VH-VL binders against Large ribosomal subunit protein eL28 (rpl28). Designs and how they scored, part 33

Target 1, 132 residues: Large ribosomal subunit protein eL28 (rpl28), of Dictyostelium discoideum (Social amoeba) (q9gs21)
Amino acid sequence: MSQDLVWSIIKKNNAFLKSSHGLTLSAEPGNLRNKNSLKYSGLARRTTIDVAAVNGKVVVSSKIVKKAAFPAQSKKTTTFSTVNTRKTARFVKTLATQYAPELRAAALGRLHRVQSALRSAKKAAARKAKKN
Key: E = the ipSAE of ESMFold2; O = the ipSAE of OpenDDE; V2 = 0.75 times the mean of E and O plus 0.25 times the DockQ between their complexes.

## First folded at step 15 (VH-VL; framework fv_ecleralimab)

Design T62 (from T53 with light chain D50K K52D Y94W; at its last look DockQ between E and O 0.62; V2 from the best seeds 0.00; counts 0 for: pae E 5.8 > 2)
Fold by OpenDDE, look of step 15:
Structure T62 (fold): chain C 132 residues (1-132), chain A 120 residues (1-120), chain B 107 residues (1-107)
Amino acid sequence: as target 1 above (132 residues)
Amino acid sequence: EVQLVESGGGLVKPGGSLRLSCAASGFTFSNAWMHWVRQAPGKGLEWVGHIKSKTDGGTTEYAAPVKGRFTISRDDSKNTLYLQMNSLKTEDTAVYYCARDDWGFAMDYWGQGTLVTVSS
Amino acid sequence: SYELTQPLSVSVALGQTARITCSGDNIGKYSVHWYQQKPGQAPVLVIYDKSDRPSGIPERFSGSNSGNTATLTISRAQAGDEADYYCQVWDYSWDYVFGGGTKLTVL
């Protein structure tokens, strides 16, 4: 099934749609910008990249289709600590550039936001620990 | 200065086992991804496998020809990388290199290698 | 699995420019790395991420990639450049793929 066909089916009806201030947003996994569009749809796209915070670490997930003629999709997940920011960025950049160039900016943007949030959380936890 | 020194190579019979070591120095070993790459006599480079840093999950990946037979591990307290080779075959004969991956998906420093010969 | 193809050998006259190719499906999108290996020595990274040079590598070494071909260019070839050269990529399946290698002869 083509990604266009899938999108036509799910764009108005899926469990991840959220309405906010007259806009329809998406909380679906793999949606790097939370936009309800084919470009950022984690459900409809054949190739997806996701960056998330899980248990204080950065988790990068990808579903990649090399050739349209090959139906086999490979999903891979890798986890990074916040101490290896350069390597994580290189990984995301390389992954996007090789397999989803159109998502490179969005993926890197998400990565930076996730890393920033994790650092902030860590600092907050450290402050709390000092007060006790 | 970054240094990698392989050891443990030698002659082994088919079906035998051998454990290689790679001693690292000159960098923070615990943060580095590490690779094993081999080269059969007169042949090209062949990736064997890698291990990520503990902080990145410490996971391993292997090339198809060695999967299920070879195991990569590390001891960060000793700055040492290991390659356990079981069920060795004649086609496993090669110089085995350890290499650092600090950039991401490229090997920027290599050891001098250790020779493993599998022969009856 | 992803495959990389290199010519078996390339010859260059002293002081001239050598070009070593590495072919792969849509390799122009890949981060291609290049290694130099002299006889009896370990490989040395000479180009990473298509065109970047590690510290200590001469500017005579450059890399490019487009379409289905990556190219390592060695300008003003020196006798010391005689070596085997390998291209390498990473594939999303966590394969690290090397080309077959090219022997560069400096005449």
Scores: ipSAE 0.806, ipTM 0.920, lowest interface PAE 0.6, mean pLDDT 93
Fold by ESMFold2, look of step 15:
Structure T62 (fold): chain C 132 residues (1-132), chain A 120 residues (1-120), chain B 107 residues (1-107)
Amino acid sequence: as target 1 above (132 residues)
Amino acid sequence: EVQLVESGGGLVKPGGSLRLSCAASGFTFSNAWMHWVRQAPGKGLEWVGHIKSKTDGGTTEYAAPVKGRFTISRDDSKNTLYLQMNSLKTEDTAVYYCARDDWGFAMDYWGQGTLVTVSS
Amino acid sequence: SYELTQPLSVSVALGQTARITCSGDNIGKYSVHWYQQKPGQAPVLVIYDKSDRPSGIPERFSGSNSGNTATLTISRAQAGDEADYYCQVWDYSWDYVFGGGTKLTVL
């Protein structure tokens, strides 16, 4: 199934589009006509980047459609330890810049949240170990 | 302060094997990604492969011409990077450099290189 | 995978400005790195991440990167700048790609 077909299905049934009604309460009159184009979902995107915590490490997952493999998609995951925060940030920035520049800010923001959560979890574990 | 010293190069016949070593000092080797890059006589630089730090998974990646024949490994207790080269071909004749990868996917420090000659 | 093209040679008069190009499809989206290699020596990183200069590299070395072309610029060329210069990028597939190299001759 093409990403266009997936997006078509999402547009018809996506409650996310319905909830955007209040986003532009003072919007220009013409803006009401573009309710289905406010943003892309991950299901309809040709290229995606995700960042998650897995087993105490940062895992970056990507889905890239290569020109020679269209419409087939390549999925790849890459794992980074929390001690290599600079290299992880550079990796996410570089990947997004090369293949999904529109996702760069969102991917880096997600990375920051994941790294913060991992730092907090490590601090909490250290406090628990000292208390016991 | 950062030093990389390759060794183990020499003359080998086609189909033979050779192991290169790269002794590292002046930085935390266990946190570094390390590369092998080669240069045929009179030719340009060609990336051979890399190995991630152990903490980043310790996995390797290779250029297509060497996949299945070359193996990169590391011994963090000895601060040493290795390149095992099997099924050598005359096209593998080159100076082999080890290089450190900084966080920017650039090779910021290089060794002096070691010559591998594959000839009958 | 990704391909980089450099001219085989560039000549510059002593004291003048040399420009060495590196061509690649949409290279402006890549972090481009540049290496200098003098005869019989290992490469030395002179520019990284498009335009950043490592410690110890004089400011007369600069880089730019847009569209399909990256350029290494060496102002006030000196005899000691005579060397081979390589551009390099990292690609998504974790391929590290070098250009073919450019011999800079200082006349």
Scores: ipSAE 0.112, ipTM 0.670, lowest interface PAE 5.8, mean pLDDT 80
ESMFold2 (binder alone), look of step 15: mean pLDDT 92; pTM 0.943

## First folded at step 17 (VH-VL; framework fv_ecleralimab)

Design T63 (from T56 with light chain S31D; at its last look DockQ between E and O 0.06; V2 from the best seeds 0.00; counts 0 for: pae E 15.7 > 2, placed apart)
Fold by ESMFold2, look of step 17:
Structure T63 (fold): chain C 132 residues (1-132), chain A 120 residues (1-120), chain B 107 residues (1-107)
Amino acid sequence: as target 1 above (132 residues)
Amino acid sequence: EVQLVESGGGLVKPGGSLRLSCAASGFTFSNAWMHWVRQAPGKGLEWVGHIKSKTDGGTTEYAAPVKGRFTISRDDSKNTLYLQMNSLKTEDTAVYYCARDDWGFAMDYWGQGTLVTVSS
Amino acid sequence: SYELTQPLSVSVALGQTARITCSGDNIGKYDVHWYQQKPGQAPVLVIYDNSKRPSGIPERFSGSNSGNTATLTISRAQAGDEADYYCQVWDYSYDYVFGGGTKLTVL
């Protein structure tokens, strides 16, 4: 199977095709590599950052793929309450800067959208409570 | 009807201090996030900072130019927002508005403002 | 902090449509709010969450936000619409950022 076809399937699966509260962001080889950097093109070697709303809280998770001779993945999950918006943004910024700088803007934009959705849900709940 | 009334503005020399008040009515003040926004004469709007409701942590955030010099506080029993301004500079000269956040991180109601003039 | 750019002034003929832009890098991914400020008065929220009108704001006011540009549209401009207009976002660092303001003149 040609690598072009495999990459097309991978791009589709990794692209944000529909809006949701959860989406795994990844460093796609096509965005950061060309054919001269082919050794970084494998799907199993992607570093990912995910930002999602879970039970009314912001959850940041990551898979860090070491680019050494034996690929291994480590996963870290950190949960933030909605009141820690500045702390959450700094954490995501630092994480992306350290491990996936190409994802920094996307991860922070995703964080904004997740927190906006949580804010809207809190606003709706507060308006319902005021009606009682 | 939501009402916000600022007071405490005036003339002060550089290095001085001033405390602004914002009296609130017509809504449950203790549930609201409150902002201070300023506007230098003939200039645009500039966010100063906010204070969250107690149920959302009661914490404050400040814009960089005022951090460490300004302190926002609230007294929910008096429905009053405060801005303590220390180490005032001439660039702090502005009309200061208090504003209510409607939970969407927008300022849906504003007071009429109080003028602070910092000059020698 | 996140930078928002507005034209300094916009002119519109009475009864015509005014469009005031607010430009920012990827602003379409954020919620944009718009404020009207008449001379000697406090700002008034006229559009929130990109396109929603608060109670009491006429349907003549509408908003859109996509790509790098948010737009406040005022249809059938009236003399009373003459004011300064500010866009505002909560940026990715969660600071509140205002545009520089646009003076709308109704001719």
Scores: ipSAE 0.000, ipTM 0.526, lowest interface PAE 15.7, mean pLDDT 77
Fold by OpenDDE, look of step 17:
Structure T63 (fold): chain C 132 residues (1-132), chain A 120 residues (1-120), chain B 107 residues (1-107)
Amino acid sequence: as target 1 above (132 residues)
Amino acid sequence: EVQLVESGGGLVKPGGSLRLSCAASGFTFSNAWMHWVRQAPGKGLEWVGHIKSKTDGGTTEYAAPVKGRFTISRDDSKNTLYLQMNSLKTEDTAVYYCARDDWGFAMDYWGQGTLVTVSS
Amino acid sequence: SYELTQPLSVSVALGQTARITCSGDNIGKYDVHWYQQKPGQAPVLVIYDNSKRPSGIPERFSGSNSGNTATLTISRAQAGDEADYYCQVWDYSYDYVFGGGTKLTVL
């Protein structure tokens, strides 16, 4: 099934749609901007990139369909610490450039947000530890 | 000065096992991704596999020809990289290099290599 | 699998410019690295990220990458430049890939 066809089916009706201030957002996995659009749809796109925080680490996930005729979906997950932000950024940049250049900016943006959140969480934890 | 020194190479029979070591010095080993690359006699370079830093999850990846037979590990306390080779085949005959990937996707330093010969 | 293709051999006259190509599908999307290997020695990184030189590598070595071809350029070729040269990329799906290598002969 083509991504366009899938999109046509799910764009108005899926479990991840959320309404906020007159806007329709999406909380689906793989949606880097939480926008209800084909471009950012983690469900409809054949190639997806996701960046998330898991257990204090940065996790980059991707779904890549190499050949339309061979729907073998390969999901790959790569984990990074927050220590080497440059390497992680390079990884995400490279991945996007190779397989989803249109998602490059969004993926990097998500990465930065995730990294920032992780740093903040770490600082907060450290502060709490000092108070106890 | 960055130094990588491979050891453990030798002659082994098909089906046999061998463990290679790579001693690293001159840099923070624990932060580096490390690779094994091999070169059959008179042939080109072939990536064998890599191991990421512990901070980056310490995960390993392998080339298809060695997957399931070779295992890469590291001891950061000893600044040593290992390659466990099981079920060796004649086509595994090569000089095996350890290499550092401090840039993430390039090998910027290489050891001198150690020769592994698989022969009946 | 992702494949990199290099010419088997390239010849250059002393003091002239050598160009070694590395071809791959949309290789311009990749960061290409180059290694020099002299006989009986380990490979040495001479170009990384298409055009960057590691410390200690002469300015005579340069690299470019666009379209389907990356190129290692060695200007003012010296006898000591005679070696095998390998291009290499990292692909997210296929990991690390080397070209077949090119033997550079300095005449």
Scores: ipSAE 0.782, ipTM 0.911, lowest interface PAE 0.7, mean pLDDT 93
ESMFold2 (binder alone), look of step 17: mean pLDDT 93; pTM 0.952

Design T64 (from T56 with light chain S31H; at its last look DockQ between E and O 0.51; V2 from the best seeds 0.00; counts 0 for: pae E 3.8 > 2)
Fold by ESMFold2, look of step 17:
Structure T64 (fold): chain C 132 residues (1-132), chain A 120 residues (1-120), chain B 107 residues (1-107)
Amino acid sequence: as target 1 above (132 residues)
Amino acid sequence: EVQLVESGGGLVKPGGSLRLSCAASGFTFSNAWMHWVRQAPGKGLEWVGHIKSKTDGGTTEYAAPVKGRFTISRDDSKNTLYLQMNSLKTEDTAVYYCARDDWGFAMDYWGQGTLVTVSS
Amino acid sequence: SYELTQPLSVSVALGQTARITCSGDNIGKYHVHWYQQKPGQAPVLVIYDNSKRPSGIPERFSGSNSGNTATLTISRAQAGDEADYYCQVWDYSYDYVFGGGTKLTVL
């Protein structure tokens, strides 16, 4: 089965494709941790973790803000095949635990939804192939 | 049984180049992330870099001291990992190991290493 | 860049318990792996995920990790345990980091 066919079905049947950042911005740069600072912050940089299906594979994207005297963003994207579900889960869990523990549950939940969508798309494509 | 066999080590002058190979057997090499780790004589282990499986994007990462000078590649049809080392320095003198990444980001199998000596 | 610190050497009497530490800022957030390297040999993974043993590693090898310290424990030390021991973590920003190594001497 074609990876393009699988991806097309995922795009049609999966709301995950419309959100590149499904996670709430909750980590604040510079340790600003109050209601008024969050509400009116104009200089905020946020750690983000996104998990999406791209071309039939799981893609994890992140921007990490280091909370130190030398703050910087580290931008990385990593791709996993659908066969590597154990390693993918370890990767997402470890990344969130180290840099944004408040996002860990949401990131893992999104991973499970993306993996479920990929399984469903593969099953649907297999049924189409049998009909041909 | 998992086996990793490095080759291509030897003596080279500073500024020179050398290519190391790691022949893999006993596992599905094409699904594995692979590492190079080095150890200067009498010193500790130092991570050099890794390459992900092609299906996981095939991308590489390098330690700062070697970035821009070393290139990791793989040939899945030959079950072989490569390390191209350019602009070699005397501080690159070490035994170079290839290692397999496990699902938990540890190095669960190692080769016996190949010695690279960079000396004028 | 994340850094791991180990003592340079540890001595243990035959049959006694050895403890080798690996210190890092908030290392308890990491999964710590341990490698044994005997003279002239390649490293061997002896503990992964802080406390788990790979197949073939005897139960007298154990590990723990909390706060700023991970510890490799070798009970009933044998002459064959004399080796260098390295801790290692994966950190997404720093990739793969080894400790400096600890030489275990069995007396």
Scores: ipSAE 0.305, ipTM 0.728, lowest interface PAE 3.8, mean pLDDT 81
Fold by OpenDDE, look of step 17:
Structure T64 (fold): chain C 132 residues (1-132), chain A 120 residues (1-120), chain B 107 residues (1-107)
Amino acid sequence: as target 1 above (132 residues)
Amino acid sequence: EVQLVESGGGLVKPGGSLRLSCAASGFTFSNAWMHWVRQAPGKGLEWVGHIKSKTDGGTTEYAAPVKGRFTISRDDSKNTLYLQMNSLKTEDTAVYYCARDDWGFAMDYWGQGTLVTVSS
Amino acid sequence: SYELTQPLSVSVALGQTARITCSGDNIGKYHVHWYQQKPGQAPVLVIYDNSKRPSGIPERFSGSNSGNTATLTISRAQAGDEADYYCQVWDYSYDYVFGGGTKLTVL
């Protein structure tokens, strides 16, 4: 099934749609901007990139549909610490450039947000620990 | 000065096993991704596999020809990288290099290699 | 699999400029790294990220990458530059890929 066909089916009706201030957002996995659009749809797109915080680390997930010659969909997950931010950024940038250049900006944006959140969480935890 | 020194190479029969070691010094080993790269006699460089830093999850990836037979591990307390090679084949005959990937996706330092010969 | 293609051999006269190519589909989207290997020695990184030089590598070594071809350029070739040169990339799906290597002969 083509991604366009899938999109046509799910764009108005899926479990991840959220309404906020007259806007329709999406909380679906793989949606880097939480926008209800084909471009950012984690459900409809054949190639997706996701960046999330898991257990204090940065997790980059991707679904890549290989060329017609390699029909196998491969899902890959890569984990990074918050210590090596440069390497993580390079990884995400490279991944996007190679397989989803249209998602490059969004992926990097998500990465920065995730990293920022993780840093904040770490600081908060440290503060709490000092108070106890 | 960054140094990598491979050891453990030798002659082994097909179907046999061998464990290679790579002793690292001159840098924070625990932060580095490490690679094994091999070179058959008179041939080019072939990536074998890598292991990420513990902080990056310590995960491993392998080239298709060695997947399921080779295992890469590390002991950060000893600054040592390992390559366990099982079910060795004649085509595994090569000089095996350990290499550091500190920059991400390039090998900036290499050991001198250790020769593994698989022969009946 | 992602493949990198290099010429088997390149010859250059002493003091002249050598160019070694590395071809791959849309290689311009990749960071290309180059290694020098002299006979009986381990590889040495000479160019990383298309055009950057590690510390200790002479300015005579330069790199470029665009389209489907990356190029290692060695200006003012010296006898000591005679070696095998390998290009390498990292692909998210295929991991680390080396070219077949190019033997550079300095005449």
Scores: ipSAE 0.783, ipTM 0.912, lowest interface PAE 0.7, mean pLDDT 93
ESMFold2 (binder alone), look of step 17: mean pLDDT 93; pTM 0.951

Design T65 (from T56 with light chain S31L; at its last read DockQ between E and O 0.39; V2 from the best seeds 0.62)
Fold by OpenDDE, fold request of step 21:
Structure T65 (fold): chain C 132 residues (1-132), chain A 120 residues (1-120), chain B 107 residues (1-107)
Amino acid sequence: as target 1 above (132 residues)
Amino acid sequence: EVQLVESGGGLVKPGGSLRLSCAASGFTFSNAWMHWVRQAPGKGLEWVGHIKSKTDGGTTEYAAPVKGRFTISRDDSKNTLYLQMNSLKTEDTAVYYCARDDWGFAMDYWGQGTLVTVSS
Amino acid sequence: SYELTQPLSVSVALGQTARITCSGDNIGKYLVHWYQQKPGQAPVLVIYDNSKRPSGIPERFSGSNSGNTATLTISRAQAGDEADYYCQVWDYSYDYVFGGGTKLTVL
C-alpha cells in the first residue's frame, strides 16, 4: 500500500490526532513536528525518523525502505547518552541525509528539543537531591 | 598518546574458537566506540563489527559474514576490547585490527593488528 | 549492500599530483573517510568527513565528495606516499563499508 493511500485513510481519523486552538495536531510516533500532514506522518510514510527521550537517554528510531523497487523495510533503534550531544546530532543528521533529507531539519530540531529537555530534567533532579 | 594493542591471534582449525583482546590506553576508553576490522592476506579492509559505549547503550553490530559466530564485548575496568570468534572458517583468516571511533563513524586510531590463521 | 568502488592502482610521478577516486551510488550524501596503509603497517586516517585532515596529516592531502564520486588528492607526491588507500563510509542500513583499496605507486 502506498503512503498516499494510507494517508488518505488515516488523515482524518486516527488515535493520535489532537485538536488545539483550531489546529489539528498529531502525537503519533515518528511525527517530528506534531503536524497532521503526510510529510511528518509517522504512520503513513514509508520512511520515518523518530527522536524521543526514554529513561533519561536519547532514542532515535527509524523505519526505512532500502530501495524503492523493493518494499523491504528495516526498523532500527539507537540509544545515546545526553553527554554525547555532538555524536548524536551527527548520527541524526547523517541518517536523515541518507534516507530522508526532507526530514533532516525536523529531526535535528526534535533532537535539540529532546536534549534540552533532558538537560533540564537532570538539573532539576540534581537540585532536588541537594535539598534533601 | 592513544595506543591500541591487539593480542590473541594464532593458528586454529576450522570449526575452532579464538578470543582476541585489544588493550587501550591514552584516552577515556569507556566513552569510546570500538571497532574490529580485518584484512585477509593481500586483500582489503573489511569491517567486522563494533561496540558502542555503555552510556550509549553498549550495543553491538556485526557484518553479515560473522554474524552469529563472532561476539564483541568490552571490559571498561580493564580498558580492554574483546572479539570472541566461534565456528571459525578458512575465510576468517586475516589480520584483525581494533580501532577507535571518536569522530563519528570513522576510525581515527588503529592497533597494529594480530594475525588469525584458520587452516586444516 | 552499499558498495564503494576504487581503482586497483594509480601511478604518480614524484612531485606530481595523484587523484584516487571512490565511487558509490549518491556517495555525495555520505561522509567519506580515507585511510592510508603502508606495507606491514596499520591503516592511518588521512581524511575524514570528505575533506578534513586529522592532526599531523600534511596539507598535501585533500578530499572532496560530490555526486557519485569522492576523491582523495595528494599534491606534490613524495616517495613516502606510496601505499594502499581505502575510502570508507557509514550507512545506516549497511553499517561501515570500505572500498576495495587503491595501490598508489610513486615513480
Scores: ipSAE 0.827, ipTM 0.922, lowest interface PAE 0.6, mean pLDDT 93
Fold by ESMFold2, look of step 17:
Structure T65 (fold): chain C 132 residues (1-132), chain A 120 residues (1-120), chain B 107 residues (1-107)
Amino acid sequence: as target 1 above (132 residues)
Amino acid sequence: EVQLVESGGGLVKPGGSLRLSCAASGFTFSNAWMHWVRQAPGKGLEWVGHIKSKTDGGTTEYAAPVKGRFTISRDDSKNTLYLQMNSLKTEDTAVYYCARDDWGFAMDYWGQGTLVTVSS
Amino acid sequence: SYELTQPLSVSVALGQTARITCSGDNIGKYLVHWYQQKPGQAPVLVIYDNSKRPSGIPERFSGSNSGNTATLTISRAQAGDEADYYCQVWDYSYDYVFGGGTKLTVL
């Protein structure tokens, strides 16, 4: 089977999936904010986690508020193959647990949907390539 | 049996360069993330950097002390991990280990290490 | 950077329980891994994900992690457990961080 044909179909579906399913999740530590309003007044910063399909792969990106760092924040992206489903889930779960635990379930649910869509697109590409 | 064998260590003057290799066997090397970890004589473990599998983007990350001087690469056709070390400093003197990260952001298999000595 | 602090040395009597701590700000939010290193040897993973044992590691090795402290526990300490022990986490911002190591002496 032609891997170039498989990738061209996945890339097409990947671009559509990205534009249709982009989701930015944000977090503020609500419990601590209510109990420590003076501590978090004006100093709390928004943390986001995004999971999308790009070019047939899963891309996880996050803009996070560093611990004790008030002028700084970090943004990173990480790409995973669809065959690394446990490693990808572990990465998202661990990132969210460290920096945005209230986003963890939503981020993992989004990851599952992205992985399922990519799996389905890959199967469709394989059937098309075999038939043609 | 998972095996990792480092080679290429030796004596280098400050400012010099050295390339380390790590030959891997007993697992699907192309799907693994691979690490370099070093240990100065009599000191603790220090993470140097890693390279992801090419299917996971093939990107690298480095510890701050080595950024811009060290380059990690891989050749999946030879099951080999590399560490190119440039602009070496005396504080880079250490045993360098390669390690596998197959599933979980931990290093589950280690080589026996190769000694790099940087001295004038 | 994220810092992990371990005691430099811990002693235990033969047959007793050793506890080696790894302290870090909010370390309970992390998955902690532990490595054993005997003199002249490479490290060996003995605990991963706070409390799980790799194949071949005896059940007398255990781990826990909550609050600001992770602990490696070695029950029924044997002479062969004398080694250096390192904790390690992966942090999204600072990648892979090791503790400074603890020398376990079995008396």
Scores: ipSAE 0.586, ipTM 0.819, lowest interface PAE 1.6, mean pLDDT 83
ESMFold2 (binder alone), look of step 17: mean pLDDT 93; pTM 0.952
OpenDDE, look of step 17: ipSAE 0.803; ipTM 0.918
ESMFold2, look of step 18: ipSAE 0.472; ipTM 0.771
ESMFold2 (binder alone), look of step 18: mean pLDDT 93; pTM 0.942
OpenDDE, look of step 18: ipSAE 0.728; ipTM 0.902
ESMFold2, fold request of step 21: ipSAE 0.473, 0.523, 0.495; ipTM 0.761, 0.787, 0.772
ESMFold2 (binder alone), fold request of step 21: mean pLDDT 94, 94, 94; pTM 0.953, 0.954, 0.954
OpenDDE, fold request of step 21: ipSAE 0.598, 0.822; ipTM 0.878, 0.920
ESMFold2, last read: ipSAE 0.577, 0.570, 0.513; ipTM 0.806, 0.809, 0.771
ESMFold2 (binder alone), last read: mean pLDDT 93, 94, 93; pTM 0.952, 0.955, 0.954
OpenDDE, last read: ipSAE 0.813, 0.816, 0.824; ipTM 0.917, 0.918, 0.920

